# VHH binders against Uncharacterized exonuclease domain-containing protein At3g15140, part 16

Target 1, 337 residues: Uncharacterized exonuclease domain-containing protein At3g15140, of Arabidopsis thaliana (Mouse-ear cress) (q8w566)
Amino acid sequence: MASAFSAFRVSLSRISPFRDTRFSYPATLALAHTKRIMCNSSHSVSPSPSPSDFSSSSSSSSSSPSTFSLMETSENARWRPMCLYYTHGKCTKMDDPAHLEIFNHDCSKELRVAAADLERKKSQEFNFFLVIDLEGKVEILEFPILIVDAKTMEVVDLFHRFVRPTKMSEQAINKYIEGKYGELGVDRVWHDTAIPFKQVVEEFEVWLAEHDLWDKDTDWGLNDAAFVTCGNWDIKTKIPEQCVVSNINLPPYFMEWINLKDVYLNFYGREARGMVSMMRQCGIKLMGSHHLGIDDTKNITRVVQRMLSEGAVLKLTARRSKSNMRNVEFLFKNRIK

## First folded at step 4 (VHH)

Design h10 (from c03 with T97A G98V E100V T106E; framework vhh_8pnl_2)
Fold by ESMFold2-Fast, scan of step 4:
Structure h10 (fold): chain B 337 residues (1-337), chain A 120 residues (1-120)
Amino acid sequence: as target 1 above (337 residues)
Amino acid sequence: QGQLVESGGGLVQPGGSLRLSCADAGFTFSDYAMAWYRQAPGKERELVARIYSGGSTNYADFVKGRFTISRDNAKSTLYLQMNSLKPEDTAMYYCAAVYVDWKGYESDYWGQGTRVTVSA
């Protein structure tokens, strides 16, 4: 069990002789079956076998996803919108050529890493990074997370759910979703797929367990992984607020995180106020629909990959107090305020 | 990474029209949400109109039906078409390359402004 040996790795940001890292939560959540969506070409949700599935492909399963980008030319490299029914495991058109030409089912397409990008990469304190960028003002509307392998910088998997508010009137929800997602063309898929936050957390925990990233039988945080946010708001403020609204206890894995803005400031010696400014400074072109959570999470991941390729080490930047969950300790002296 | 340069301001009579332009010498214009703000003497800077990278727009209530924001990504230029101008529209007009999300508002770059005077 490789995960057992990772328990002997001491991260001062995660394991301290002077720190009690356990907090007991009651078993208040039922386990829900989650859809496993693999972000690399070797682990895609399999459609029903067809003769075309066995057609000769030049792709090697042992090749990194970035090598497939080098084989793509012309229109095959063109950006396509992500199939948001696919991200929920609800796509019924997996074998429809017209659908597959319009919609991307590869959650890692824009996030492929060239072998040369690994040459300057440094060893990391964590084996995996969970990049998160929540959407929603009143209640969370979208819960997108990408797993980045810290050794390969490749995206391993995606968890994506649209989240249905439970404390808003039907009229308020419809107006909110029309205003937020109508102009992005995703209001229909939101209404079709969105589930309550409590169910999102239940499905997320099953997905984490399937990746050996968290065990419900422990009060510990993530196993050799850390959340990466663009700003403190997602984990510091929004998740605790939503947990209160949804009448659930704050999960133990939301006690600490990496604010990419603080790492960016310390690594480059230059302030960036958000995702778009980090991308502009790095010369990374924005892809997809700005303000669609999954697309913003992918763009934040591209900044993560750029920083890792340039030798950045992602360290925890914030930690929540167990004695008072409203109190957050910031671990970097130089930080975005 | 380029400058934002506003132009098209001037003196106009009430009921007149002006078209403001904002040119970005940067290579990443299409990646940004763009906005027009205005500031009258002794007042705070206020949002007039915003256009996102996807083309969706938002307008302040005081300009709805009179002003139209648009962008030309090929020319790296933002526009504000101002019709039925009122003395209350008199201000310095600024363009901004803006990050906007449901968590807040952020501005990466500002222009130097172009003056609009609406006077009889």
Scores: ipSAE 0.000, ipTM 0.182, lowest interface PAE 16.2, mean pLDDT 75

Design h11 (from c03 with G98T D101S S107E; framework vhh_8pnl_2)
Fold by ESMFold2-Fast, scan of step 4:
Structure h11 (fold): chain B 337 residues (1-337), chain A 120 residues (1-120)
Amino acid sequence: as target 1 above (337 residues)
Amino acid sequence: QGQLVESGGGLVQPGGSLRLSCADAGFTFSDYAMAWYRQAPGKERELVARIYSGGSTNYADFVKGRFTISRDNAKSTLYLQMNSLKPEDTAMYYCATTYESWKGYTEDYWGQGTRVTVSA
């Protein structure tokens, strides 16, 4: 019944199954995933919270300061940082309650969609959106992607890798990681998990195939899905540059994308020059650590979900020329410059 | 949703001090990184200082040790304390919500600016 379990994984799980068997967590994840599939009760998993489900809406049982304190610590709807060892399939603390109180293994909690948010949603041209927001210095240092189901607006899965440069000096790498990720408290996890870009692409392609989003035997792009970026730079410029550095051919699925900035401009009739501007204009509170790629990708996803809930249709905004991949055709007349 | 309103500029002699303020009418001030930019006549606008939501700060080399950026989240206000002012600091000063990354993202400038003139 492997096929049945595979289907339930896509439908019920918001997080990719890990293949790394170096640690006990693959068995632990399998048990947790089995519990989700087998326990289809209203008390086990609630994938569609309502707008009335407030983290501040505690049941009226607080009769003392101790009760208030316990209620505060038990509010699972409150934001917690993502466990970045978990996103790399390397968390050894899957069953540790102290660890799970500090770190979140369910990336979909901040990205849940209320039933009311579906009322004004329009049909989309794609079944899935892959929200991407690369981070780096000279080379890519973080490769985060979230799959959004265009029908439900819910997050289906994530792919997250820290990327180890091959052309930057060790001194330059350490200086940047200690500065940027050191301040965010994730420098150690970066050093423990980061792999070269070529390997990231290989693992990404396996993950895409597991979701039926791409097949290595095809010459072209994603199956009924599109990348969503915040600006053209990531796919237009940076991925091709990194492919040259890493001595790999540009993958065929990076030929087309949706620049959220251009869709935003056309839908709302106002310019937003970046993620922070979009969030501010939409009244969306920033979650997580600014400049941590996975957290920025989650925040961009929240903008996508807001726009979809208000009736936006996400259309391709850019396409590479099939005859000359240096040439990018912009498909919208009205675009951010 | 908010508009940024800069104030505190003026005329000051070299070696003097000024404190700039930026009031945010938006309700999410504490959630965003904030920055001060300046534009001198005939020059492009340049980053002076940035303060992230987590409290870390970044300064341009030409103001290090002289300027201090700070924020008051309860008042939704950004500050720039400017000490040991030089004629080269003469510019229009703008505050912005910012996400400047290695990708060349452009920040949003919401205010009309406040003028700082450093001369005799």
Scores: ipSAE 0.006, ipTM 0.382, lowest interface PAE 9.2, mean pLDDT 75

Design h12 (from c03 with G98L E100T D101S Y105T T106D S107Y; framework vhh_8pnl_2)
Fold by ESMFold2-Fast, scan of step 4:
Structure h12 (fold): chain B 337 residues (1-337), chain A 120 residues (1-120)
Amino acid sequence: as target 1 above (337 residues)
Amino acid sequence: QGQLVESGGGLVQPGGSLRLSCADAGFTFSDYAMAWYRQAPGKERELVARIYSGGSTNYADFVKGRFTISRDNAKSTLYLQMNSLKPEDTAMYYCATLYTSWKGTDYDYWGQGTRVTVSA
């Protein structure tokens, strides 16, 4: 039937005329990213960085004369593993004091930052860093991610899932899990909690959306955040390979990342082939179990915090071509390989 | 299709308990992650708790140790068990489905809300 228009009062349709498919906010007043999105629960009044409030002798020191004594103390110091049932939302002992004395339910406790560590920190291109260290052999077996607030250097949240292969035989799965996670004492929790990769991605995307880090309706990457890897393998090779195996499309937020090895090389002028080398060079003691993904992700985060505290700026080191997803452009002239 | 219906809200005294329910009417409940949000008068809507399709949970700091989120996939129902209620818990409580790109849906489903008032 007959429709009517108004010359000065045209209403917009349901859908906005613009789609935010760009990888950054436009430089306009209405979309000034740094004006609106910077506020989170870590915001505090801007007093000058105080001298460390760590003057309390809450931790007793009984010996300090030799390097051997310090190393033995580090090996024997009370370290409590993360409750891996808790990270999967399956802990039945959240109110059990004996359980909580053995296992941590706080992902940030070992990653605390002193006020003094912020004195030399520089402004970052991103508000958040998502530190990731995948574990897997044929298929991904563990998917751990820590969010680091680029302003405070504090850990904001943790996403951790054990991943159940769907294309490996049950015998092959048992062999790999017994060989790797059995040695680490976590094979039972792996079998009790592991879910297929497709479900891990579903749960991860929900977690990202709840942190306002990703919008499902765009081919736009993470919102003011970047993945930090220790090597290109995780995002360049393993995730695309697992997506093919799982019959899912590559997520748009895996188009670019920061390889910490390349930033490390350029910032310190020294090569480190992996996490252990970085930690050794920085004088950071390994915590937990090497090759348990959550522990490796925590240790990589400690390297990130150290580099940030010394004035490093974490910039993207790699980006996929939109026209050919197999083509990766490396953005640093000096890189590990 | 697909509509979420919240229930179980009401008036309770401080220190009391309530159990909220969210029922799915014609939606594939077991395939979706679910969350509880709340909105107090004059405040922004905030996440209270979430539960994923596999059973993993996450809680806001202000409810940890007091609230428990759970789901019954056979009954297509989401629950929030609220213990040790405080006046600051007074709000409209909303049930939401959490979207993912792998489900082939572009819709967030919000319920109409259920009112919780904590006062003497």
Scores: ipSAE 0.000, ipTM 0.149, lowest interface PAE 16.1, mean pLDDT 73

Design h14 (from c03 with G98V E100S D101P G104D S107Y; framework vhh_8pnl_2)
Fold by ESMFold2-Fast, scan of step 4:
Structure h14 (fold): chain B 337 residues (1-337), chain A 120 residues (1-120)
Amino acid sequence: as target 1 above (337 residues)
Amino acid sequence: QGQLVESGGGLVQPGGSLRLSCADAGFTFSDYAMAWYRQAPGKERELVARIYSGGSTNYADFVKGRFTISRDNAKSTLYLQMNSLKPEDTAMYYCATVYSPWKDYTYDYWGQGTRVTVSA
């Protein structure tokens, strides 16, 4: 939030005047307008017996991009990475058996919920959670979001885009991406699929509307849904800074969020440094590559599912001031900085 | 179609140094991430070091601080500088393109190997 938007630019985006009664609007009515759409997979059910702990169904393929052991590949062979061309609608190999043996087109893979996991789940204040974990220190490089149905705990859909910086030369971008995504082996798919942040936001808003989660004809926030972050930085700082760089107004749905770290602290009574600490404490094995945004977003979602299964209620932890967008109010007395 | 050819192996005493080279024989070397692997008799092949197209590097813990991977894109050549060699470094050393399921190619290029022997 070091970069402030002009009041005039903010007023042009006009955030709808909603009152507290709008937040208390019956979740069931909002859900009635939302289609239950399965994430980019066959509608095949993955039945599993009722495990006492759903985290036991999880598996991990990797710990860190900077650590390696190719001899462990046999242990991790059953895990398949998400096809990142598919997440952009650009996969040309959807009917190729060799491709499908390597890549997963099912965003709900490793995120499925057993019936027993619902026994202790409590009613939530929102019908949907949008789990987000942005990547990129200078400009956003990756914009991954998973929708979790708050009643079933199942993943509904995935929005994933690689984001192309607009303030850097092409040569500088190439070096930056090779250093960030080259280590993860995804630099080529990044270059093939990445689009500017303004276009990412446009496509994201179309996707939100397709799920009845937001309507451009209203200037208020998400329809009976909330963002879930692992730390305040993504929505508090990074998105506003990127909006300035991209010459767009801050979208009205980025005014409030749930910092999972604060909910975790209050629910378990134990501090967790970040995603890896939460997973370790919950006995959830890391899957995929840490610092690849889609893999981190899936791992954060597994923590969300575990907490919901144990009776956690995910409440808003932070909200922007309508009168001063630089001011963020923290709603939990006990929180992690 | 490309082919990788390793060279620079030999017999050295403990504490010695060798520089391995891997030459590209007909593909766009600069577009690929590259790696050095090794395999001792009766053991599994293991990754030694990687270098990505942009120059970032990763090393196995057992060679960190002793080995340096580098590339010369103008010469289409990959190098492994090996210092403070130990008897346990004795192996056949292989050069390879880094297989990545996210890259749009269906094949790895592997070399034939170059032998390194560190005498007791």
Scores: ipSAE 0.000, ipTM 0.112, lowest interface PAE 18.9, mean pLDDT 74

Design h15 (from c03 with G98D Y99R E100Y; framework vhh_8pnl_2)
Fold by ESMFold2-Fast, scan of step 4:
Order: C-alpha cells, then structure tokens, then sequence
Structure h15 (fold): chain B 337 residues (1-337), chain A 120 residues (1-120)
C-alpha cells in the first residue's frame, strides 16, 4: 500500500537482527530494484542492442513469445500515469492486475525512439542529459529527473521524490498540497512519500553514483552529463534558495545547465515561452497532467528528443560564477528574456 | 450518491444458474471499473469479480470457471452469469463502481444488494 515508506521505516526500526534478518534487506533490495528498473531502458545499459532496429519491432501487431509478450502488453498505446509509489520504491501492488492496468511501472513506452528519429541526430557534447522540472514556489514540493542517453535518445532511468517543506506550517502544507495535487489524486501519495530536501539530495547522490554520473569523493561536476531545464529558475534560483532553507551547501553539480528554451530559440529561430508552447509548435500532443512535475519532465524530454532527432546540439547556456556564486553568466548571445 | 440497483437473485438448486443485473443512471458508468461483491450471513463482504473500463476481468479463486462478469456501457448495466451454483454461494450480492487510486481501490457507489440462496 501507499504507506510502504512508513512500513519500511517501522519494519527496519523494529526488526531483531537474529530472528528477522531476512526482513531487513528485502526493503533495501526493493528500493535498489525500483531505482534501476523504473524505466526498462535501464536494463539495456551494458548489453546495448544493435542500432539497426529502434522501436520498430515493438510497434508490430504480431504474436510474441511469453517473455516478450509481457513486455509488449506493458507497452500499449493507452496513456497510463506513472506509479509514484513505485518511483519511491514503495509500491506494494506490483502483482495486482487492477493496479498495473491503471498505473505504469515502466516509463519507456511513451518516451520510445523510432529508428527513423536517429537518422538526422548529430553528435552531442555530453553522453547524458538530466532533464529536470522542479515544482513548488515557496519550497520545492517535487524533484523529478529523467536521464536521456545522448547517443540513442532513449530514457535510461528516472529519479522522482516528493519533497516535504520545512519552513511552512502543517496547515499551510496541507492547504497547498490539497490545492496542487488533490484533483490529480496525488495528494495522498505526496503525504505518504514526501521527505525533506536534505534527504532527497542524499538519495539523489546515491542514484547519480549508481549511474556513474557523479562521485562525492571527487567534488567535481557531473561525469559527461548536463542538466536540461525549461527556464533558468530551477537551477539559477530555486535550488540555491532551497539549500539555504535546508541548511546544506549548494552541490557542485548545480554550477551549470542547459536552458532548453534558449537552445530552442537558436535552433528553430522561434521563441517559445515554455513547455506548452514548444510542444504546440513541434506538433507534440501533451501527455498526462500539465501541473504534475513528473509529467512535465516527461513532456520536456519529448521536446528534447524531437530537437535531437532534427539535428539540434544541446550546449550549456548558463554557468555560475566561481568568484561570486550569486552571478550567472549566460553563454548564448540570443536568449529568452 | 448515484446508487446502483441489483436484480436477478432468487432461490435455486445446487448445480443451477442465475444471472444478476445491476443498472445505474448512466452517469460515468463507462469511466469506472465495476465489481460484484457478496456477503454470506456472519461473514465479511468479499470480492467476487471485477470488470475494468477496458473490458479486462478478474475473478476470485472460488468462482473461476463458474461465473462470468460482463458489462453493457450503452445500457449502463453490469451482469454476473452464475453457473454450477453451490450452497457455499448463498449470500447477498452487491454491485459497486470501483475506482483505483495510488493506495488501492475505493467504491464510489454501492447497490442495496440482491439475495441468492442455493439449497435443495
């Protein structure tokens, strides 16, 4: 059930090491399993398939063997929201047919890339792009990140956490969450799973290390990867402000980013004010709920995939000054205001 | 509260058949999963069968192969065809509109039930 996080914490704190040792590590294994297989594309890392066929076999209407038929049934044309308990390692319904019919545990279906989409793709300056779209005005409420492989344009993995504010009163939190997530039915997931920002960053850094994208021992930026934002606000303003609130130092990997809006303007020669404008201009249909952060991050990723397929090269658009962290240098002469 | 109306219950001998029907006002019927539950005297209410908006079905182990759930969205009607009835199937049968969310399922609307008695 939804309170899996509470169950994990309660279970771990109450387990006798000599009688119930088997119950301490199933929770850890479930969490690691969730982080690695959230998008099935993560299973295709090391043993990369031949580039001769991307997605064409999955679109065919032919009968398949039982092992492949289970994969094909999870990849129907019907849009299904991502299971947000699964993204936290807290889904207790992975074998429930009713749950699996409604909620997706695999993000690869709607973000799949056809072989034809790779024909015009150009070499990129980074091996991976981390698409991010934070939610929350006063404090961060949602921290969604998708990894896109720059060579295949496929999604490698997803990191998603709901974030519990520390400077808002309990009454203010309840009102804000009801207003933002109530109509989406996500308010209960948020209350069951939301953790403080400091813990989100700690779990994010473990996830980055699992993908060889960052190592705390080096104190450097991302390894051959760059953040992709839709606007400068997320990394320029919101993350530094949240770090102050949470009493943590700004992580070194938030010193530079790619504002997709600036790349879009320079590549297409046309302004787009945000995700909805970019999607409309590109003829991409909006999927999911516009004001849910994970859905917005998926839609921004679809814009990234479209731009890459049309020959765009995603370059850094902003860099924070090492001598004065309050100052940001913009690297593109032509940029969105 | 758009309450559902069940019909088709009655007395039948072991090995007999009954078809239950459940009708609503037509509001949002096609958007919901529909289900049949039963409650025998002195026992808790239990799920018998569920049919999803897309047509997929799930059955409790104790009715698999004997009962068939179906729906007619144009008539806003849910059916349960019960074959090879056993004395253990004796219960009040309820239909419900089931909605799945992140924590599980919630029934938005319930019927008042229809009585099924299986005895010689």
Amino acid sequence: as target 1 above (337 residues)
Amino acid sequence: QGQLVESGGGLVQPGGSLRLSCADAGFTFSDYAMAWYRQAPGKERELVARIYSGGSTNYADFVKGRFTISRDNAKSTLYLQMNSLKPEDTAMYYCATDRYDWKGYTSDYWGQGTRVTVSA
Scores: ipSAE 0.000, ipTM 0.192, lowest interface PAE 12.8, mean pLDDT 75

Design h16 (from c03 with G98V Y99K E100Y T106D S107F; framework vhh_8pnl_2)
Fold by ESMFold2-Fast, scan of step 4:
Structure h16 (fold): chain B 337 residues (1-337), chain A 120 residues (1-120)
Amino acid sequence: as target 1 above (337 residues)
Amino acid sequence: QGQLVESGGGLVQPGGSLRLSCADAGFTFSDYAMAWYRQAPGKERELVARIYSGGSTNYADFVKGRFTISRDNAKSTLYLQMNSLKPEDTAMYYCATVKYDWKGYDFDYWGQGTRVTVSA
């Protein structure tokens, strides 16, 4: 009997053996995140604002747009960065209230789905979407993935690794990490946690297996799931380039994907050049730090959730040729120029 | 704003050779990783070869063993030596530098390209 119906069942029977197996911290963390995110999907309670100041300020405004703007500003003011030691299985402060006031250990809090968002949702071709948004200069420096349940639109789990280059000069690495991640306050966590791309892929495949999304004993793609990118280049160009650099074969699950930009154009009838323009057009406020890969992946996921809530069906937009993996076929038939 | 200028393209017979050049007109060349991309008629652009600031190189499988990427930091020039050319190598070849912003679009092309045609 092959299991084919629910990734949630992976947490019950199929994942049990992993608890008694020698796995890296990241694999154990991924399993813990799955359980935690599922528990948090039931109910969320917002912290109380300062009643007199907020209420007085809010009651001074009588317009609905101003009220919505004020509420969104208040939500942004409560934003907390994701604990990146936690995403790597290395956080030692998971029960420290002072730490949790600063850092978020629950990505679903920022990606919650309201009951009303399910009213217009259509059935999807896949049970899960893997939202990916790579970060890097020459080599990949960050590998963030969020799983979205296509039925509930809820975030199921995340996989996040900082990636240590093997072919960039030490000077180039240091300059880029200090300049980019230093400005974002994450240079130390990058140096503490970054691992080579080959190891990232190995840990990613363990994580996929824990969710029953891929089986290493098959030459098939993902099990009832699809990658969602913002632009073709992440999977079309960057992953194959990095595989060459890292001296590994292109994994079979990177043979097809959904370019959100193409789905967006066909669904809304309006072109968007990237994440920022899609968010602006949808009236979604940017959260976190633009160009921090995990934050961009969360923001792309919010666009995915918006599109699903409005009735979009996410279909494959691109596929590699099985006979020549250098050839990519684009699957949209009636593209308006 | 800097500009990259590609040259060295042309018409060549199968099995022939060409050397492409990309000159830096105003960049800090030695600080950047550089790449050659190509776009064949009716196809999307694809990465051909990449060279890092320290001299390490990567090649697409379809050119490995036939093409060699190199750089001359003193002359701010990138090269692509193309040997054993095939009709399938016919394309517009572009020089590019790697930037921080990977979002929304494929790699930014800094140059206008140079045309390579491999025909009997």
Scores: ipSAE 0.000, ipTM 0.110, lowest interface PAE 18.1, mean pLDDT 73

Design h17 (from c03 with G98S Y99F S107Y; framework vhh_8pnl_2)
Fold by ESMFold2-Fast, scan of step 4:
Structure h17 (fold): chain B 337 residues (1-337), chain A 120 residues (1-120)
Amino acid sequence: as target 1 above (337 residues)
Amino acid sequence: QGQLVESGGGLVQPGGSLRLSCADAGFTFSDYAMAWYRQAPGKERELVARIYSGGSTNYADFVKGRFTISRDNAKSTLYLQMNSLKPEDTAMYYCATSFEDWKGYTYDYWGQGTRVTVSA
């Protein structure tokens, strides 16, 4: 039908305001760093009402609250959820102190790298890693990617979109979003910002081009970058299934990936079934909400940074056959199944 | 996904013993941690004991020395041996499997439960 033409128009109208002017940075992270510095320099407001919704959401899943760990010192600032209107370029409260007390506009805050962490880092096969962790049930509901610079281990930028299902009934969508994202206090932003998967891919490709990571005219995949997943399912199974549902061809940049679980197993000599296991074994405390894809992607990135700082080399673990897209070659013999 | 079926509950006098069983259909039993939870009327569900795929076990303080969790991977069956039963052990006992999805989130899948009543 007219799906390609309509998708192009919808994609263009929904791009970030920071990408609409030639003088603005395409990187949301660059602006977030500036806002973070200003917040740290000017923070002198003590709002009495806490974000009780987010506080109750983050603590409601806690099976074992510790009241006796109050003696432990932590230099980490109180965790704040990422402003998801900001990631879409739609935040109207970027300089509102009450808003900034509740929401974080700096996607790199929990992902900072000390100079000492570079001491044991080894040269990598790629200049950039794209850490991806999809959220969804039947269809993808959240599409978060963080770019990590392989030389500095710093987060370069964030692409984040909520995804609106096209094959689920409106009633089923509302029930699921009210339950999952309602509990997290982000159901409103999901409804305000969620777009169909085809449009997400179109906006993602614009974002990749802005970072010189991929161009529509290339069939070869990412330019000196690789996807990093926590498990094969995101790129091996979930994305191809969603492409069928959305009636789009599988993009060429989803032909290869790094399953962090396989690299982890081979580097540490210890099996971890997922992100939570890897973090527990590394002594990294889980941050944010266990149900929010952007927080999951940040946590996976913290594992990536830890592994890089300890001398791990992230190599491709899986590759699709160009002659048979169903045939996936696993490049590590010692792997998580 | 799959089905957990508990059995072995019943009425017993204080100081008595019961052995609960949980049969697993549909999961790869040997790959998952298994647990027993209980819920007394008007109270929240609480962990009683957990056993990992490798055989390591954890117990709630209120059952240590009285209850023993075990698994038979060949029969895909989880057991809870309950000795020295007390009236406060009266509850619905639930079998649960804990698995990590492809993203690393842990889920507990529950059976329908088996009732344990400790009374004179």
Scores: ipSAE 0.000, ipTM 0.137, lowest interface PAE 17.1, mean pLDDT 74

Design h18 (from c03 with G98S Y99W S107Y; framework vhh_8pnl_2)
Fold by ESMFold2-Fast, scan of step 4:
Structure h18 (fold): chain B 337 residues (1-337), chain A 120 residues (1-120)
Amino acid sequence: as target 1 above (337 residues)
Amino acid sequence: QGQLVESGGGLVQPGGSLRLSCADAGFTFSDYAMAWYRQAPGKERELVARIYSGGSTNYADFVKGRFTISRDNAKSTLYLQMNSLKPEDTAMYYCATSWEDWKGYTYDYWGQGTRVTVSA
């Protein structure tokens, strides 16, 4: 199944060696430490893979040169591969020497934090921020999340799944995926790895538990972490709609979030309607001519890092009422509509 | 921009050789492309050679076959081996590292340079 492939690769992220020397956590996290040790060291994130790690990938097709293989090769001449190292832990541009020489298979370079960026940073209310930016049309088609350490501002892990709709026709799915991802060379990856939303949530909850960010037996939201969105739509509207479509209950960790647009407005005193506007105003160049949801999530993360470096404190901007989950309370008077 | 320290310049006769070194004390050397530039009096700064993190190299046409750029990541040091020096090679030679920060801005860090004079 696609989930096994996705779970293995899309969680790959670079961890700073400094993490190994961190102060011991309180006894309340002892169960989480025991849980991680008992399962296996899969909770540990591998360092950026060497070229050898990716060159050892065996293709399923080792057919000798033939008319069929030549037809596939000529069709591939129209395909311009993008680097999916960040989303899948695998560089899809391994045959592009210029790409390999510049990035050394590390396409997370744009998320690196300089020591000087920590000088103005203030203490945060949360230890981790989960930056999320859903992609889709009728249903969610991409579920990208980056976890940011609030103390170091470093990205410490990612969760990414392509999501297979259950209510869209196959023809509608194919048209959307081909139109959005075809020229980027991601359409084939989407078809091979996309799984239903219910399974995405199940795998996401395993990933959250591995990071000690949530336990299935709690009525609480995330443990010392908060979701960061660019607009209320993702968590306020789209996730509940998708839960109804997928016949699952709304998970308790989607009860509150930080809308970055509202924090931005209150911190800078200037309105920004979306990611592009925030980046333009901050003087941050857009990365990702590839319009994947993970590229948008990376860019939103760069805005988060800029705001943290300038002394912003990210506070919850919205929460659901437990007595009526349709009712959302907005915690800031000054907010983007 | 003082994170890079160049050395090895001097006065040499035409046809002679020099090896320039650049020590990087401020950044993670192995993650960045490194370059040598030069600037003759009254002229603009020009690229001499570049070496990428993966070890590939680019050279200006006027130094091909005469100069060799190399890096030692363990020592965080960049080198430029200059052979068959000509009077036209007389310039201040600058080590540079180019990096893009997490904010998307591109920065070039330069040393103070090391002077090469090719004269009888």
Scores: ipSAE 0.000, ipTM 0.108, lowest interface PAE 20.7, mean pLDDT 70

